# Miniprotein binders against q56419: the designs that were tried, part 274

Target 1, 326 residues: q56419
Amino acid sequence: MEGRTLEEVQEEVFKRHGVLVPKKELEDLAKALEEAGLLLTEKVEARLKEEEEKLKRERPMRLAGLSYPEGEREARAFLEAFRASYPGEGEEARVLLMPHLEPSRVPEVYGAALAALEKTPPPERIYLVGVAHRPLKEKAAALPVPFQTPFGPALPDLPALQALDALLPFELFNTPLAFREEHSLELPLFFLKGRFPEARVLPLLVARRSPELGEALKVVLRDFPGLLVLAVDLSHVGPRFGDTPLTRTLAEEARRRDLGFLERLAEGEPEAALAFLGANPTRIDGVEVVASLLPLLRERKGKVLAHRLDLEAPTLSAVGAGTLVL
Below, E stands for the ipSAE of ESMFold2; O stands for the ipSAE of OpenDDE; V2 stands for 0.75 times the mean of E and O plus 0.25 times the DockQ between their complexes.

## First folded at step 18 (miniprotein)

Design od10 (at its last look DockQ between E and O 0.89; V2 from the best seeds 0.00; counts 0 for: other shape alone 3.116 > 2.5)
Fold by OpenDDE base, look of step 18:
Structure od10 (fold): chain B 326 residues (1-326), chain A 105 residues (1-105)
Amino acid sequence: as target 1 above (326 residues)
Amino acid sequence: GSEDLEEEAKELEEELEQAIEEAEELAEQVEEHEEAGRVDEAIEAYYKLAKELARISEAARRLALEADELGDEELADKAEELFERAWREAIKAYDRARELLEKTK
């Protein structure tokens, strides 16, 4: 439309499609469209609509050949190598907290998750709760379609998803485009599908704390038992996240907060874990997920299997990752 | 103000009573739906009612928090009772849908 700013176009696209298109991409498109005499909004909307229509059928792999192998044989070797990176034995999980960070950064943490999954009887379904790194229309969302993996499609549990939607005060099936690029589900799902090929999946994203989600899931889990997986990272510190470059003091504080959070969760005290973080100055990623799932985490005792604060040397920043079994 | 919140509490109470009445009417019609082979319609209706009751429950919960922030303990208590009642009824409607689904398997 004549006279709209790129920010207004970005906001309109977000309101309609639940996708925040990067300003730079909009600028590049605007230049290309100015040369072509086309309206930026119409072309962007048409492309997003096409992507949304595709997501009604399946969620394709986005990180295959980048974060993990695309081929099944190579993917199996990848799983074995990650499992080998953790020298310990796992514990049976009813709840698994695991990272969604780039696997190559924290191989032993994913290895610990695989070790726990080796001790876990194959679940009928997996409740996979990730973090929305893009805005959602609601506090949480689900995508009720197959997720592609090197091990074949992870099929949704439609009856359990329908049951969950019935107990939520908002539409669960919102913002499908937020799932398109969301790595917080794709990366953990690779490991989960590789270990449990027959399990159905409930792919869930949390953008903001939803106590309603935890209460609804508590009811649904009665009728639809399964493994609960929290796919969350821990502290995010350094220049990428608004801090000074990583120092010993900053790293010690990040580790203190990560471990103090995980230890309180391991004691079955999720409210104490949240209270311990306060204003969350080290930006633990999983706070909104844990705050949403309190009813499912209370009184569950478990064990911290692994933790790492991984340095991203080019940015002098670090991200915490952990594996917890409950 | 407090008057606006008291009005909202009354509206939520009315919405809750209406949703409960609809659930009772549906319960009386379940046998007719089963005989007519419309069990799926009854299941959908119960899930819809559960969602409406969940909406009412969450609205009441928010109202209770707002009343507490204003220091209106009486309204906060009333809103909390509405929250709990609406949530119990939501689970009840959900359970009815699940019972019907199990019979159809």
Scores: ipSAE 0.857, ipTM 0.943, lowest interface PAE 0.4, mean pLDDT 91
Fold by ESMFold2, look of step 18:
Structure od10 (fold): chain B 326 residues (1-326), chain A 105 residues (1-105)
Amino acid sequence: as target 1 above (326 residues)
Amino acid sequence: GSEDLEEEAKELEEELEQAIEEAEELAEQVEEHEEAGRVDEAIEAYYKLAKELARISEAARRLALEADELGDEELADKAEELFERAWREAIKAYDRARELLEKTK
């Protein structure tokens, strides 16, 4: 961390304590700390390699028992409770925007997604596009392995993933460890797999906007039709996100930004939706995904089914979530 | 500064020249594999060719943006043309790989 020479360390110890510490004792201590740190570094590297190798075979559940039930029967009942939280009707979706926020915070928003899925013929595959919360080596990534769920493994669509990789100017399978704890895929996948147990999945993450991803997906979807899911949250406001404490005025602005963004997407105008946000003062989460997928969103009209700006009372902050069908 | 953009544009031009050479080698490989009846190798080579053409397309897009910032309209126009051509050729190579995969099912 400090990058100081041994002499500089010795001077600081002297100034703090008013005595000289023998240079040899400091050198011996430094060598012992280096050896301990080297062993820790090697153990951490070995653990990361082990985890990476495991993720090359499967992605286990991380949120079972925390965000959703682990057992299949309880998980089915959980889905029904969420559907019941949304009293409205869905519409058929070829593109679905849904949140990845903790489900219990926005039950009717996930319920609206389930209502849309009820109207949607079971797809052969689902293109699940989440937001990377850990760095990726590239602008986007995929993990071509089964994702475990209470409803059984969500199997990867390997031919479609390989086809997608072939049309990208970077290696698509580039950061397995980024998927280890990625809730933006796991939480939506629970709902999607519960309603479409036989659909294969393309689990995709976007870290930074990738227009080339959208162009490649346009070609791949021609050959591998399926449901496109944007698993994104909306406004993030308040102290947890670098603002002053949430006020009624800030909350109303966040709600206006969320709905204005969603409505423009529903009009088939994704560029206008991005332009409406300007500098994105309420930090809408979905902008990088939408900016990546423009070719798949243009001219596709639909409907906003649900929205909530959910208050985080302990942090005096809020996060927006919505359900949009195109 | 503008000197940084000029250096980056020149590096992209060199990157493009190398990528085009690689794509030409892959194009020869796919032709050889198809003529020899090595279908699996041809499919793999077509996918690699598509990816290399996608790399050329992206590099050309970056070059067009940098050339436009430098005010070099001629270079920007040529790079934009290459961007679009390379992408179309990437799709053609991809399509051929898909056709071969369909025939071997």
Scores: ipSAE 0.766, ipTM 0.908, lowest interface PAE 1.0, mean pLDDT 90
ESMFold2 (binder alone), look of step 18: mean pLDDT 81; pTM 0.790

Design od11 (at its last fold request DockQ between E and O 0.83; V2 from the best seeds 0.82)
Fold by OpenDDE base, look of step 18:
Structure od11 (fold): chain B 326 residues (1-326), chain A 113 residues (1-113)
Amino acid sequence: as target 1 above (326 residues)
Amino acid sequence: SREELEKEIRELEEKAEELQRRAEELAKDPNTQEEAIRTLVESQALAAEALLKIAELTKDVDEAIEAYYKLAKLLARISELARRLGDEELFERAWREAIKAYDRARELLEKTK
C-alpha cells in the first residue's frame, strides 16, 4: 500500500476487477499484505478462482441487506412500499426500460416499473439485459445459472440461452466473474422476481454495442417469447463523472438528454434516440444496450412512466433514471 | 455411400483446420489482417459444409440438433466476419443461412417432445 488509502485500493480493485472488497476485508488484506507482501496476490487469485467455480452453480445475492431486504417477508413489504411511491397506474409492457440505480435513490421510478409489471401478464421468461460495469471478454455475456433473490432463485432458461448462443458470432457464456457483483442485474431482478416468481430469466450483460445480439434475440423471441427488460440508468453528471459540481444548467441538460432519449424510444425510433445523444456528453448509461437491441425496439410505441435526476449530495453529482414501457 | 460421405466430411474438416492455422498466422501481421479474415471465412465455410453433411446424414436426432446449432454458430461468425470485410452480400446470406440452420435445429427439437 505505497501511500494509497484503503478506499483508493478498493476503488482500484473495483475498477480493475470489478470486485467491491469490503473495507474490512481490505483492511485485513492490507494488513495481510503488509505482513505477507506477495502472498496476497496469490490469495486474491485463489479466491477469485473459487468465486468463479461457485458461479458455475449459482449467483448469490450481494446486495441483500444493503440495497434490499434479505428476508422474504421484508422484501415483499419493500416491493409494496416502492409500488406505493409511484401514484400512477402502469401499462402493459412487452419491453420495459427500468433503472439499476440504488433503489432508495429513485423509489418512484422503480415504483413505476412495478406499476407496469402489474399490468403485464406473467411472462414465461424474462430477457434481463443489464450494463456491464466490468470488462467482458466479448461484447455481451450471459450467466446460465440460478440468481439468488429473497423470493427464491431466479432460474435460467437454458434452452433459450442455448438458442441465443447458437445465433451469436461469439461465445455467449463468457466472463462469469463480471456477473458476481453486477448490480445492473441484481437490483432489477429483485423487483422482477418479486412480481413474476415463476418466470425463467436470461441474465444478459452488454459491455459494448452488439447489433448481433439484437438480431439474434429477435429470432429467439419468436420461439421463446418473453418480457424484454432493459436495466439501464440514464445521465451521469458531476464530479464523480468528470464534470463540475451540479448546476441548474447541467441538470437541465441532463434532463433534456434523458427525456429526449426516452421520448424517442417511446415513439419507436431507437436510432433517432441514439442520434439525439450524439457523443453522449451526459454519459447516458444505457446507450450500448439500446444500440444492441435496435431490432427489438424499432416501431414499438410506448410511454415514459417516470423520470428522475437524483442528486448525490456528498459528491454534488447526479444520475438519471427512467421507466419506459413499450 | 456413407463411407464416401464420411471421407468427404473428414477432408472438409482437415482443410478447414489448415485454413484456420493459416488465418492465425496471417493475423499476427497487421498488414495481412484482411487476408486473415478472408482465410478464416473460407475455413469456417468448409467447416459449415461438413456440419451440414453431418446433420443431413446422421440418423441420430440429437446429433443432428447439435450439428445444426453448431452450423448456425459458424454461419453467424461468417456473417460477422463478412461485415468486418464490408461484404454486405455475404453478411446477409450467411445470416439467412444461420437462421435456417437454427430453424432446422428447432424443428427437430420440437419433434422430440
Scores: ipSAE 0.837, ipTM 0.932, lowest interface PAE 0.4, mean pLDDT 91
Fold by ESMFold2, look of step 18:
Order: structure tokens, then C-alpha cells, then sequence
Structure od11 (fold): chain B 326 residues (1-326), chain A 113 residues (1-113)
């Protein structure tokens, strides 16, 4: 009843239902709806503030019991099953690219990451760089609090985070709520904490490419050596992502794009990897992270250990995942 | 002479704040965006100069470390603003100076281990 007076609404109700509702009652109803909307807004804002205050102390598990077991003993068995899903040998990683896709969808890809970690000396700290799925106030962000895991809390490397913040043209600690449900950190962290229980973590998110982040990290890594992890997924194709239903042709193109991207990264040529994607027609979500971290990826040669383009049958869509060591 | 240096720091901070306010007003007008960025660079450079004087004047090591970290951040901001202006020389020079300020903070932290 947009653009109508209460009198017009009253008349319409009378015509349709044979009763005349007094204008006062219609006014009371309209007022109550407006007040309910204001109260709902206030309740949502209060809830978000409560969540933000909680995130200033710790980041709780959100996916325990859904993507991985909640208990430590079961979580250990879960890791072993994933490692067994990749029967090959890993290779030492100074930089590890691994997915953040639901682990049960790409078990051998996560298994390959575990195989790489077996060959990797325990680092003092892990630079875990994920993809922001909610907006950030800046191009990138961190949350300097413990992240809970079944293997105990992953403690933040506060000195390294402060050093990183000091070299950025923006405040690094800028959007705590973006971390609340961010699986691109939580899912890889489960595997990383399980293998390196003593490593501290720098939990980082990229929303938009930030060359400044890569340049700053190059300096910080000099003083705070550690394992750099790009927790990214690859192609996203099909109706869930704005395409027609997945065809064999689209799937083959997505695989070609995923593998071509990974192989160029493995050759130490991250600019060539980005150029290969052009306008990124299969929506590889690792592009913004790679574009941010160019100084750390140049001339690092390595190996693609695994890749899978995983089908989402209900949505006729697919998502690619890979494991790359550099 | 120390009193004169502290006065200079206050004057730098006041000028930086005034230029910051001017840059914010210029940023509201789409026709003065480049001038806003140039004004912000000048503001940040004055603030950076004040921080450098604080870092070198203080006898408190923790205050010096904090000042050098803040100085590094301001110089990183100047570097990014210079990139937006297409000023390649300032972009690279400000970044080198940011690293130097960062390195000084690291040296002080190492001495206090």
C-alpha cells in the first residue's frame, strides 16, 4: 500500500472484507510495525557488538562437528585419514598453497598439504593468508587473538603482527567481525595446527589485492622467519557463480585455468600466472592473494602436488582446489 | 635547546593537524582530489618529522621503539600516496625511509632482549 493514505487503505479493506477498520487501529498497527523494525535493528546491532567483543579475546571454532571433529583424539584420526587419501610423498615447503574448500570434498588435496608439512621443518610461526568472504574496511586485515582448534589454541605471533602493522599504510587490525565465520582461515588452520602444534600464527585475510602487504611481509619475514601459507581455492564455475549449468567444456576450461595458474606459480612466475588468467573467467579466488604476495612468490620454483575440480551436483557447479609447494 | 626542540615538535604536530583537516575538506570535492592527496602527503611528512624528533630525543627505549614503528607507518602511507600521484621517486624514497625506521625499532628491540 505504498503511496496510499490510511483512509485509502481503510476503504480498500472495507471493500475486500466488509468491515470498516477504524483509522486509529490502522495507525496503531503501522506504529507497531515501525517500532518492531527499530527494535529488530537495535537487537541485531547489539548482537553484533557482543560478537565483536568476544572476538577481541579469541576466535572460537565454528566448524567443529561440521567439517572436522570437535575432540582432539577424533581430530588426530581425521588428520591421519586425510594423509592416507594422498599416497604420494610431499616436498619441503617454504611457501604452501592449499585450499579452504570443505575438506571432505577434496581429501587428497588436503592430504597432499599434510605430506608437504611432513617434509617441512617445524616453523616458529605460520603466516596464514586467506580470502575474506565478508567485506573488510581495508584491503587486508588480521585478528591478533588465539584461534581455537581441537589441538588447542593457535596463539597469535603478536610481535610479528605489530611489526607487520607498522609497515602498512593502513590499520591492519580493522575488521574483527570478518573473521567470525571465515572458513578460509579455520579449515587450513585445523591441518596446520595438527602438524605444527607449537607454531604461532599470523591470521591474515585479503579482500582486494594489496602490493603493500607483500612488500611489508618480505621485510617482516626477514626478521620473523616462518611458513607462508596461501589458503586459497581455484576456479568457481557453474550456476552458483553466475554461469549456465556446468558442461564438460566449461569444466575442462576450469581445469586448464587452474593447472596453468598453478604451473606458472610453480615456475616462480606469479606475474605470468596472473596474466594467464586474463579477466579470470573461471573466477579463481586465489588471484587477489597471489597479486598481493608477488614479492614473496617471484623466482620460487616448486611443484604442484595435487589438484581437483570438485563437482557440486545439486547446483551443477564446481570448485577447484590445489596443493602447491614452493 | 631541548625546550626549543620540544616547541618545534609541537609546531610540527599542529601544522600536520591543520593540513589533515584541509585535506579532508578537499577530499569531499571530486575536483580537488589530487590536491587533497598532495596536502595529505605534506601533513604526513610533518607528522613523520615530529615522530623522528621524538624518537631521537627520548631516553625511554620503549617510547623510542613505539615512535619508530609509528614513523615507519607514516612513511609507508606517504609511499602509497606518492604511488597514487604517480610520483615514483617519492614512492621509492618514502618506502626506503619506512624500512629504515622499522629497522631502527628492530635494533632497539634486539638490544632489550
Amino acid sequence: as target 1 above (326 residues)
Amino acid sequence: SREELEKEIRELEEKAEELQRRAEELAKDPNTQEEAIRTLVESQALAAEALLKIAELTKDVDEAIEAYYKLAKLLARISELARRLGDEELFERAWREAIKAYDRARELLEKTK
Scores: ipSAE 0.837, ipTM 0.933, lowest interface PAE 0.6, mean pLDDT 91
ESMFold2 (binder alone), look of step 18: mean pLDDT 87; pTM 0.842
ESMFold2, fold request of step 19: ipSAE 0.812, 0.830, 0.821; ipTM 0.922, 0.931, 0.926
ESMFold2 (binder alone), fold request of step 19: mean pLDDT 87, 87, 87; pTM 0.842, 0.839, 0.840
OpenDDE base, fold request of step 19: ipSAE 0.805, 0.805, 0.805; ipTM 0.920, 0.920, 0.920

Design od12 (at its last look DockQ between E and O 0.83; V2 from the best seeds 0.83)
Fold by OpenDDE base, look of step 18:
Structure od12 (fold): chain B 326 residues (1-326), chain A 113 residues (1-113)
Amino acid sequence: as target 1 above (326 residues)
Amino acid sequence: SREELEKEIRELEEKAEELQRRAEELAKDPNTQEEAIRTLVESQRLAAEALLKIAELTKDVDEAIEAYYKLAKLLARISEAARRLGDEELFERAWEEAIKAYDRARELLEKTK
């Protein structure tokens, strides 16, 4: 009925079904649909408000039973299988770049992250910086509540979060609903919590580059040392992202961009990494995160442990994922 | 005297609030955005001065910690506003002072453990 007159609808129904529906009945139906739509809207708003109130206490799992097992025993087996998918050894990480893509798509990349975590002494806290796939009120945000995992809740480091907020020119604790379904935190957190059950977490999202975040974190990290984790994906190419179907040429360009980005990060040259991407034609996901964390990435040398450009066959699209230690 | 200082703090806060309101009004006009930011910076500067006085004069350690954290945040806001204005000197100075305020808060927190 959208954009049609009742007369036009009546005529269409008559033409299709041979039934002349009285205008009054169509009016009643239109009214009922409007009322139902309004009711649905109110219900949705009420539900969103309820969810926001819940997020004041905890962030529940959303991908348990879908992307990873809900049960702890099965979750441990899942971790072991992912670790086994990477045949190499890891290195100690002070900074870990890892994916947030669906784990089943890039198991060896997550396996490489686990390998690095095996060589990393248990941190007191993890600064987990994800990508906001929903709008934030500010350039970045944090959610200062427990995140549920199969291994128990990942508890926030409230003192460190407070310290960070104090050094930011904006309110850090904003847009709680953006965290509700944000997989860029949930998926990496599964692996991190599984490896470091006692570590507190600072769950951070970046929507837009915030140099202020990097400078603030540099100060906070002095007093609140921990593992910095960049939960970012790399290139996004193909029809899902506005390109033609994946070709050899497009895949080679995506890989070139991904590896060129990661290698420059591994050399301790994050500005060069960003400059190398230019307009970011392959849509590397982690650009805004890296741009926000420049002070923490400068002069840190490391190693690329894994990279994959994973084909999503149904859409002929591909997403890059990598694991980098610094 | 304590009373004189409390009065001075109140006067700073009142002036800061007045300037804040003015900045908000200026921000409504696209042609006065720079003036709005400058006015906001001045408001925040006065509020920062008030917070510093509170932090230094209070005998309550928790109040001092809170004041220093609030001060750090205001100074961070000033720093960002300065950056937007292209005032590099104020940008750097305000950020350095923000770190100092933060450090003072942290020092007091560690002493309370």
Scores: ipSAE 0.820, ipTM 0.922, lowest interface PAE 0.4, mean pLDDT 91
Fold by ESMFold2, look of step 18:
Order: sequence, then structure tokens, then C-alpha cells
Structure od12 (fold): chain B 326 residues (1-326), chain A 113 residues (1-113)
Amino acid sequence: as target 1 above (326 residues)
Amino acid sequence: SREELEKEIRELEEKAEELQRRAEELAKDPNTQEEAIRTLVESQRLAAEALLKIAELTKDVDEAIEAYYKLAKLLARISEAARRLGDEELFERAWEEAIKAYDRARELLEKTK
């Protein structure tokens, strides 16, 4: 395959197997093959299959020691510090919108989520819906395995997952490798498992809006009631995201878009919330998840508990995060 | 007779497989995409009929539960295909039938607790 770029190899592996191998790993492999005089595609494919098989058994922590403490005692103290960062009271949630942004960047937003969980009766299960940062073979996916946390494993609700799969026009368990590094599940799960240690979890990812997912979940939630969590971030603005450097005007617009979106969701008007964003000029992360889950959000009124547009001074960029209870 | 019912199931499955292969061939040509979807829907209708007969005929409760879950999924696929074709009546009816098949599986699972 003389003359192919590493990007072309990366694209071909993605097309064939639905996984995105980091360029650095491909660069290292290419150098080794140049020394040996041959590109060995068979070994790369075998390694990806091995990793996929491991994820069919469990999903290990990837962010312990980086985003949250590894030890259980330290992790509980960490939770309490985050709760203290939000001095207000929460409200009961049937649906909780919370961020997946690095927790230390928005401590009071995660604290507001913890405050809401304090007012929420412990659910039998949590429908945790994140945003796929790796491609999925379908519009959405699940991984029906234990997710490790410092508080012990978050066990999957296998009966509920099987029921959900039975109502979807696509295979739900379709892209295990997409879960390997997915922080949009791991970071919220840390907080959820710490507060609801007995709840089972349905770990779900959305890559592209799936109205079918929302309709199926509406039926499944009838038989398997639980807490619905939208683990999404809000505006992404600035050069890191393809804009000019952050200005006061851009930051004010991002904040306006974030709050207008959340407020319309809080009024039980998810279609109006999406319409308010139009072309989504500030790249609110939650759009595909909200668009998938419309039947579960309609006519459900609630309250915005917290919001922050977090500034990234080194990149002249910002990311919005919020806490909404419905 | 039971033997005649089992023959009917096999005939439905064989025809469904034949139509599936035809739909796959039609899907290769961008100019026959709508025909591919319609052929796939007909294949899925025959497979759904076979699954329903299996679910109602079998004495094995685990087999019945599996058949009803598979039937629900197949009906959900038919519903999606109908939406793509613009057939609103089939879209809604197939989804309602998917929920009914799902409900039958749920009822059987509750009985086996």
C-alpha cells in the first residue's frame, strides 16, 4: 500500500471496523514497519479484535488519578467537596441534565447535580445518555457490561438493555470500542454511582439523532422506571472549535444560547429549545441527545440549577456546562 | 395439523430469505433503492409472520419470549422502512404491533419469575 498517508490508513480502518486509531499509534507502527520493510495490517486488526473482546466483559476506569481520585475514601471526599461548591438546594429529578466536561473546570455545576440527586429518591436504574466522541456503527449504542468506578462496579441493567434492543430498528450493541475512552459516560457516572451505589445502569451513547431511540425508551421506561440522565455539554466557542478568539460578544452570545436552550427545556418545550438554536452557531453539544429523546422531554417542566461558560485562557476558547432538573 | 403449521413456517422463512437476497442485490444499484426497501419490507413481513406462528405454537416459554422479542425488533424495522417510504399508515401500525409483541414477551417474562 505504497504511497498511502497515515490519514488514509486511519480512514480505512474506521470504514472497515468502525474504530478510530490514534494517529500517534499509527505513526509508531509505520516507523516499525519501514524498519522491517512491510506493513502488517493483520496484526493491527488482531489487536483491535482483542481490545473489543475485553470490552465485552467490563469497562475499566480511564480517568482515575486524572479527573477524580482512584481510591474510594478519597473519591468520597472529592464528591463532598463538589457538593460544597454549590451551596444551594437541589430539586427532585425525573430527568437530569448534567455536564461531562472536566469536573475541576465547573465544580459548582457538578455540585448542583449532586444537590439534585440528594432530593431524588434512589432509582432502581439510571439511563445514562452520553455523546459519542468516536464513530458508532449506528445512530446510538450501548455497552452491556460493568463500568468500574472508585465506588465499585456500576452494574448493567441487562433485562432493560435487552428490552430496549428489542424495540430498536438497529442492533443496540454495535460498537464496543467506542466506549473504551468515552468520558461523557465515565465522568457523570462517577458522581451518579457515588450517590446511588445500588442503581443499575444503562450506558448509552448517541452519535447522530435517533428519534427511534426516544420512542423505544418511552416504552422501556414504562416497564423499567428509572432516572434519565442527559450527560451533555453546551456551547463550544473560540479557536479550538473553529472560531475567532473569544471576545466579550462571542461569550455573551454563547451564554445566551446556553441559557435560552436550558430555559426552553425547563418549560417542557424541547422542540422550541432546538428551534431556538437554529443552525447551532455556538455548537451546543447536547443537540443530538435532546433531538433523540423528545418523547421523554415534552411537557416535563423543571428548573435550571446552574450554568457556567468556562473560559480556556490558553486557547482563547470556552465551553458551557449546566445542570437542569425536569 | 401441527406438521402442516411447521411446513407453513418453513415456507415463510424460505420466501423471506429469497426476498432478502433480492433486496440486497437491488440495494447495490442507486437507481433501485426504493424497490430494495419495498422488497426488504415484504421479506420482513414474511419473517414476522413466521416468528408470530413460532411464538404461538411453541410450548417452550423461553423460545416464545425470544420469538416475541425478535418479532418486536422486526416490526420496528418495518416501521422505520415505512417511514422512509412515506407510508404513514404502515409506519404507525407496525410500531403499534412492535409494542404488542414486546408486551407479550414482557408478560411471559413476568410469569417465569
Scores: ipSAE 0.836, ipTM 0.931, lowest interface PAE 0.5, mean pLDDT 90
ESMFold2 (binder alone), look of step 18: mean pLDDT 85; pTM 0.801

Design od2 (at its last read DockQ between E and O 0.95; V2 from the best seeds 0.88)
Fold by ESMFold2, fold request of step 21:
Structure od2 (fold): chain B 326 residues (1-326), chain A 84 residues (1-84)
Amino acid sequence: as target 1 above (326 residues)
Amino acid sequence: GSEDLEEELEQAIEEAEELAEQVEEHEEAGRVDEAIEAYYKLAKELARISEAARRLGDEELFERAWREAIKAYDRARELMEKTK
């Protein structure tokens, strides 16, 4: 009964069907519907609580068989095919920016990341920083559990995670459910775990810029050195993202914004990179992560290895992806 | 509003003072594991003080509290390295 009194419902039924339904019967029906709605809500809440408890122990693969193969042998062949999609050589990375877009859409961009990893000494741990696609209770979050991959579990670096939490003005372990389907960690992790099977991981998400995260990480990295990975996508343009249909002009603007952003990061000028985007008219995904990590990006020079603005013809939209080493 | 921030700051200061006493007691008693845990908690409360001060526009307290957070953290790390 959508915004109507029971008397109004009773009168309408009488007008249409010639039957006067007692108000008591309508009241009983309304109460039953409300009780059924409460039962559905309670069942959903119970399921979410169960999933949350499971995520406090491990994070299972969600994209095996969809974005990458489930079996280890096939997964290794998949990695090599992606490396082959980028014919160039990489550079050693202390910081790696790589996408989280569906790998088959930007194979050479992931291939460039693999090329960088093959030039990078195996790290003891990887700081994997993705973009939260679900709300977090705080500006950022971590999930201190094993993440399953076809190459075995990626184990958390618990001492480093606890150290990081100790330097933050909020609880770092705050939103387990946000990790349940978070592809911005799972997709890059597949490639990282495949190349560095013994590295531990700090799986981190940023929802809103957190300068305190960057300052804390600068301290933690001193004691727990490792590879910093920004797992971010670039421009998002077209109707899927609230724009007009993709045109040549919009695509060129998106490419210009993507490359200008990456090039300024490669010059060690992350503040200039953010300023270049202004209001971020092409919705570059990585801006909140970069804004959080400024202390780790300043004066660190490097190279853009690859970029693609990938067209989604059915939606007249596009998404940018890039590979940057610092 | 700023009243909420001032209450948050006040609560964090009270907790930090309590933790500062606890770390001193644990170190004096030789309870290394408890000292490490208390130092991490102290660092966190000092980080909360630092952030609240920044939001209130108190740059001196912001920077001082952050330096003290790092000192507490460093002490915890120092104690952990001795037990490797």
Scores: ipSAE 0.865, ipTM 0.955, lowest interface PAE 0.5, mean pLDDT 91
Fold by OpenDDE base, look of step 20:
Structure od2 (fold): chain B 326 residues (1-326), chain A 84 residues (1-84)
Amino acid sequence: as target 1 above (326 residues)
Amino acid sequence: GSEDLEEELEQAIEEAEELAEQVEEHEEAGRVDEAIEAYYKLAKELARISEAARRLGDEELFERAWREAIKAYDRARELMEKTK
């Protein structure tokens, strides 16, 4: 490490590759490299370069066998169980807001998404917009490669991706390494691919609000119609996120903000939804995505199908999740 | 910040002008695939002009450049549909 800290290595890797490598991964690698007498930075860079070259061909599953089953048969049974966890019926979606939280934490919310998808005619393509939990070089990015799922690869819509890129003031195809471990796409995609096996996908990440993305997508959707999916979580409260342990008051505030946000979206008032959050003190995850997609959300009326504030007991923290159809 | 944006704007204008000439040359020569590519590139540069103008507070240029970006895009799409 030539006297550099793990934090300095992390920052250097981020500056060069646009990827925030988890400190734990760096610690494990540092230990292994110390035993081998190797430099951490060079080895990390070489590994990231190899991963980037792989991502030119496909995005492999990272959460198979962890968050969902790897095998197709088991994966289908998983979908059925999640659908069964929601006792209601869905509605046809033109826009679907759904979570990207660990599925086991909010099964009925994913079940509500599946219920909506049951009422939705099979789209030719799915615009899947996730949250970048890692830095991007640009405000948004796409990865124009097959995403692996237990149901086979989700194939990209290259013509639609090209059309979208042509209308953006930045390079859409940036920061491929940000997609490597991004669960905000992988988890929703499992459910979407399972329901619509023939749909092409536009896997998109938003790091910062990009009004340009919404305007470009509005044009592209004219020529390349499809289902828009916002893969976003809601409030993040408690010690993991800098708050006190979850209390009744804090939980009520998180629920109020989550539901108030979703209800205003359901009324076709996305600007009012954003304004309602103000400084976003409960850290609703989907704010930057919604702010980027305003042209596509305006005047669309819909329905909130499900909401949950899920307690993570070990940390006394909670995350909100919801399903909204427009 | 503003100087960098003005430079970005100027560069994008120059690139858009060059691409507009290339589009005309390709269309006149009947090079349809090259014309499509050039129109998509032109749309992108016009989108860059639009965003730079917005950030600089030039609302007129912002709106005009965006309209022209859509036109370039639409022309590319028209050519693509004719080649199918």
Scores: ipSAE 0.863, ipTM 0.955, lowest interface PAE 0.4, mean pLDDT 91
ESMFold2, look of step 18: ipSAE 0.861; ipTM 0.955
ESMFold2 (binder alone), look of step 18: mean pLDDT 85; pTM 0.825
OpenDDE base, look of step 18: ipSAE 0.862; ipTM 0.955
ESMFold2, fold request of step 19: ipSAE 0.850, 0.848, 0.854; ipTM 0.949, 0.950, 0.952
ESMFold2 (binder alone), fold request of step 19: mean pLDDT 84, 85, 84; pTM 0.824, 0.825, 0.823
OpenDDE base, fold request of step 19: ipSAE 0.846, 0.849, 0.850; ipTM 0.948, 0.950, 0.950
ESMFold2, look of step 20: ipSAE 0.862; ipTM 0.954
ESMFold2 (binder alone), look of step 20: mean pLDDT 84; pTM 0.822
ESMFold2, fold request of step 21: ipSAE 0.852, 0.858; ipTM 0.951, 0.952
ESMFold2 (binder alone), fold request of step 21: mean pLDDT 84, 85, 84; pTM 0.824, 0.825, 0.822
OpenDDE base, fold request of step 21: ipSAE 0.851, 0.851, 0.850; ipTM 0.950, 0.950, 0.950
ESMFold2, last read: ipSAE 0.855, 0.854, 0.844; ipTM 0.953, 0.952, 0.949
ESMFold2 (binder alone), last read: mean pLDDT 84, 84, 84; pTM 0.820, 0.825, 0.821
OpenDDE base, last read: ipSAE 0.851, 0.850, 0.849; ipTM 0.950, 0.950, 0.950

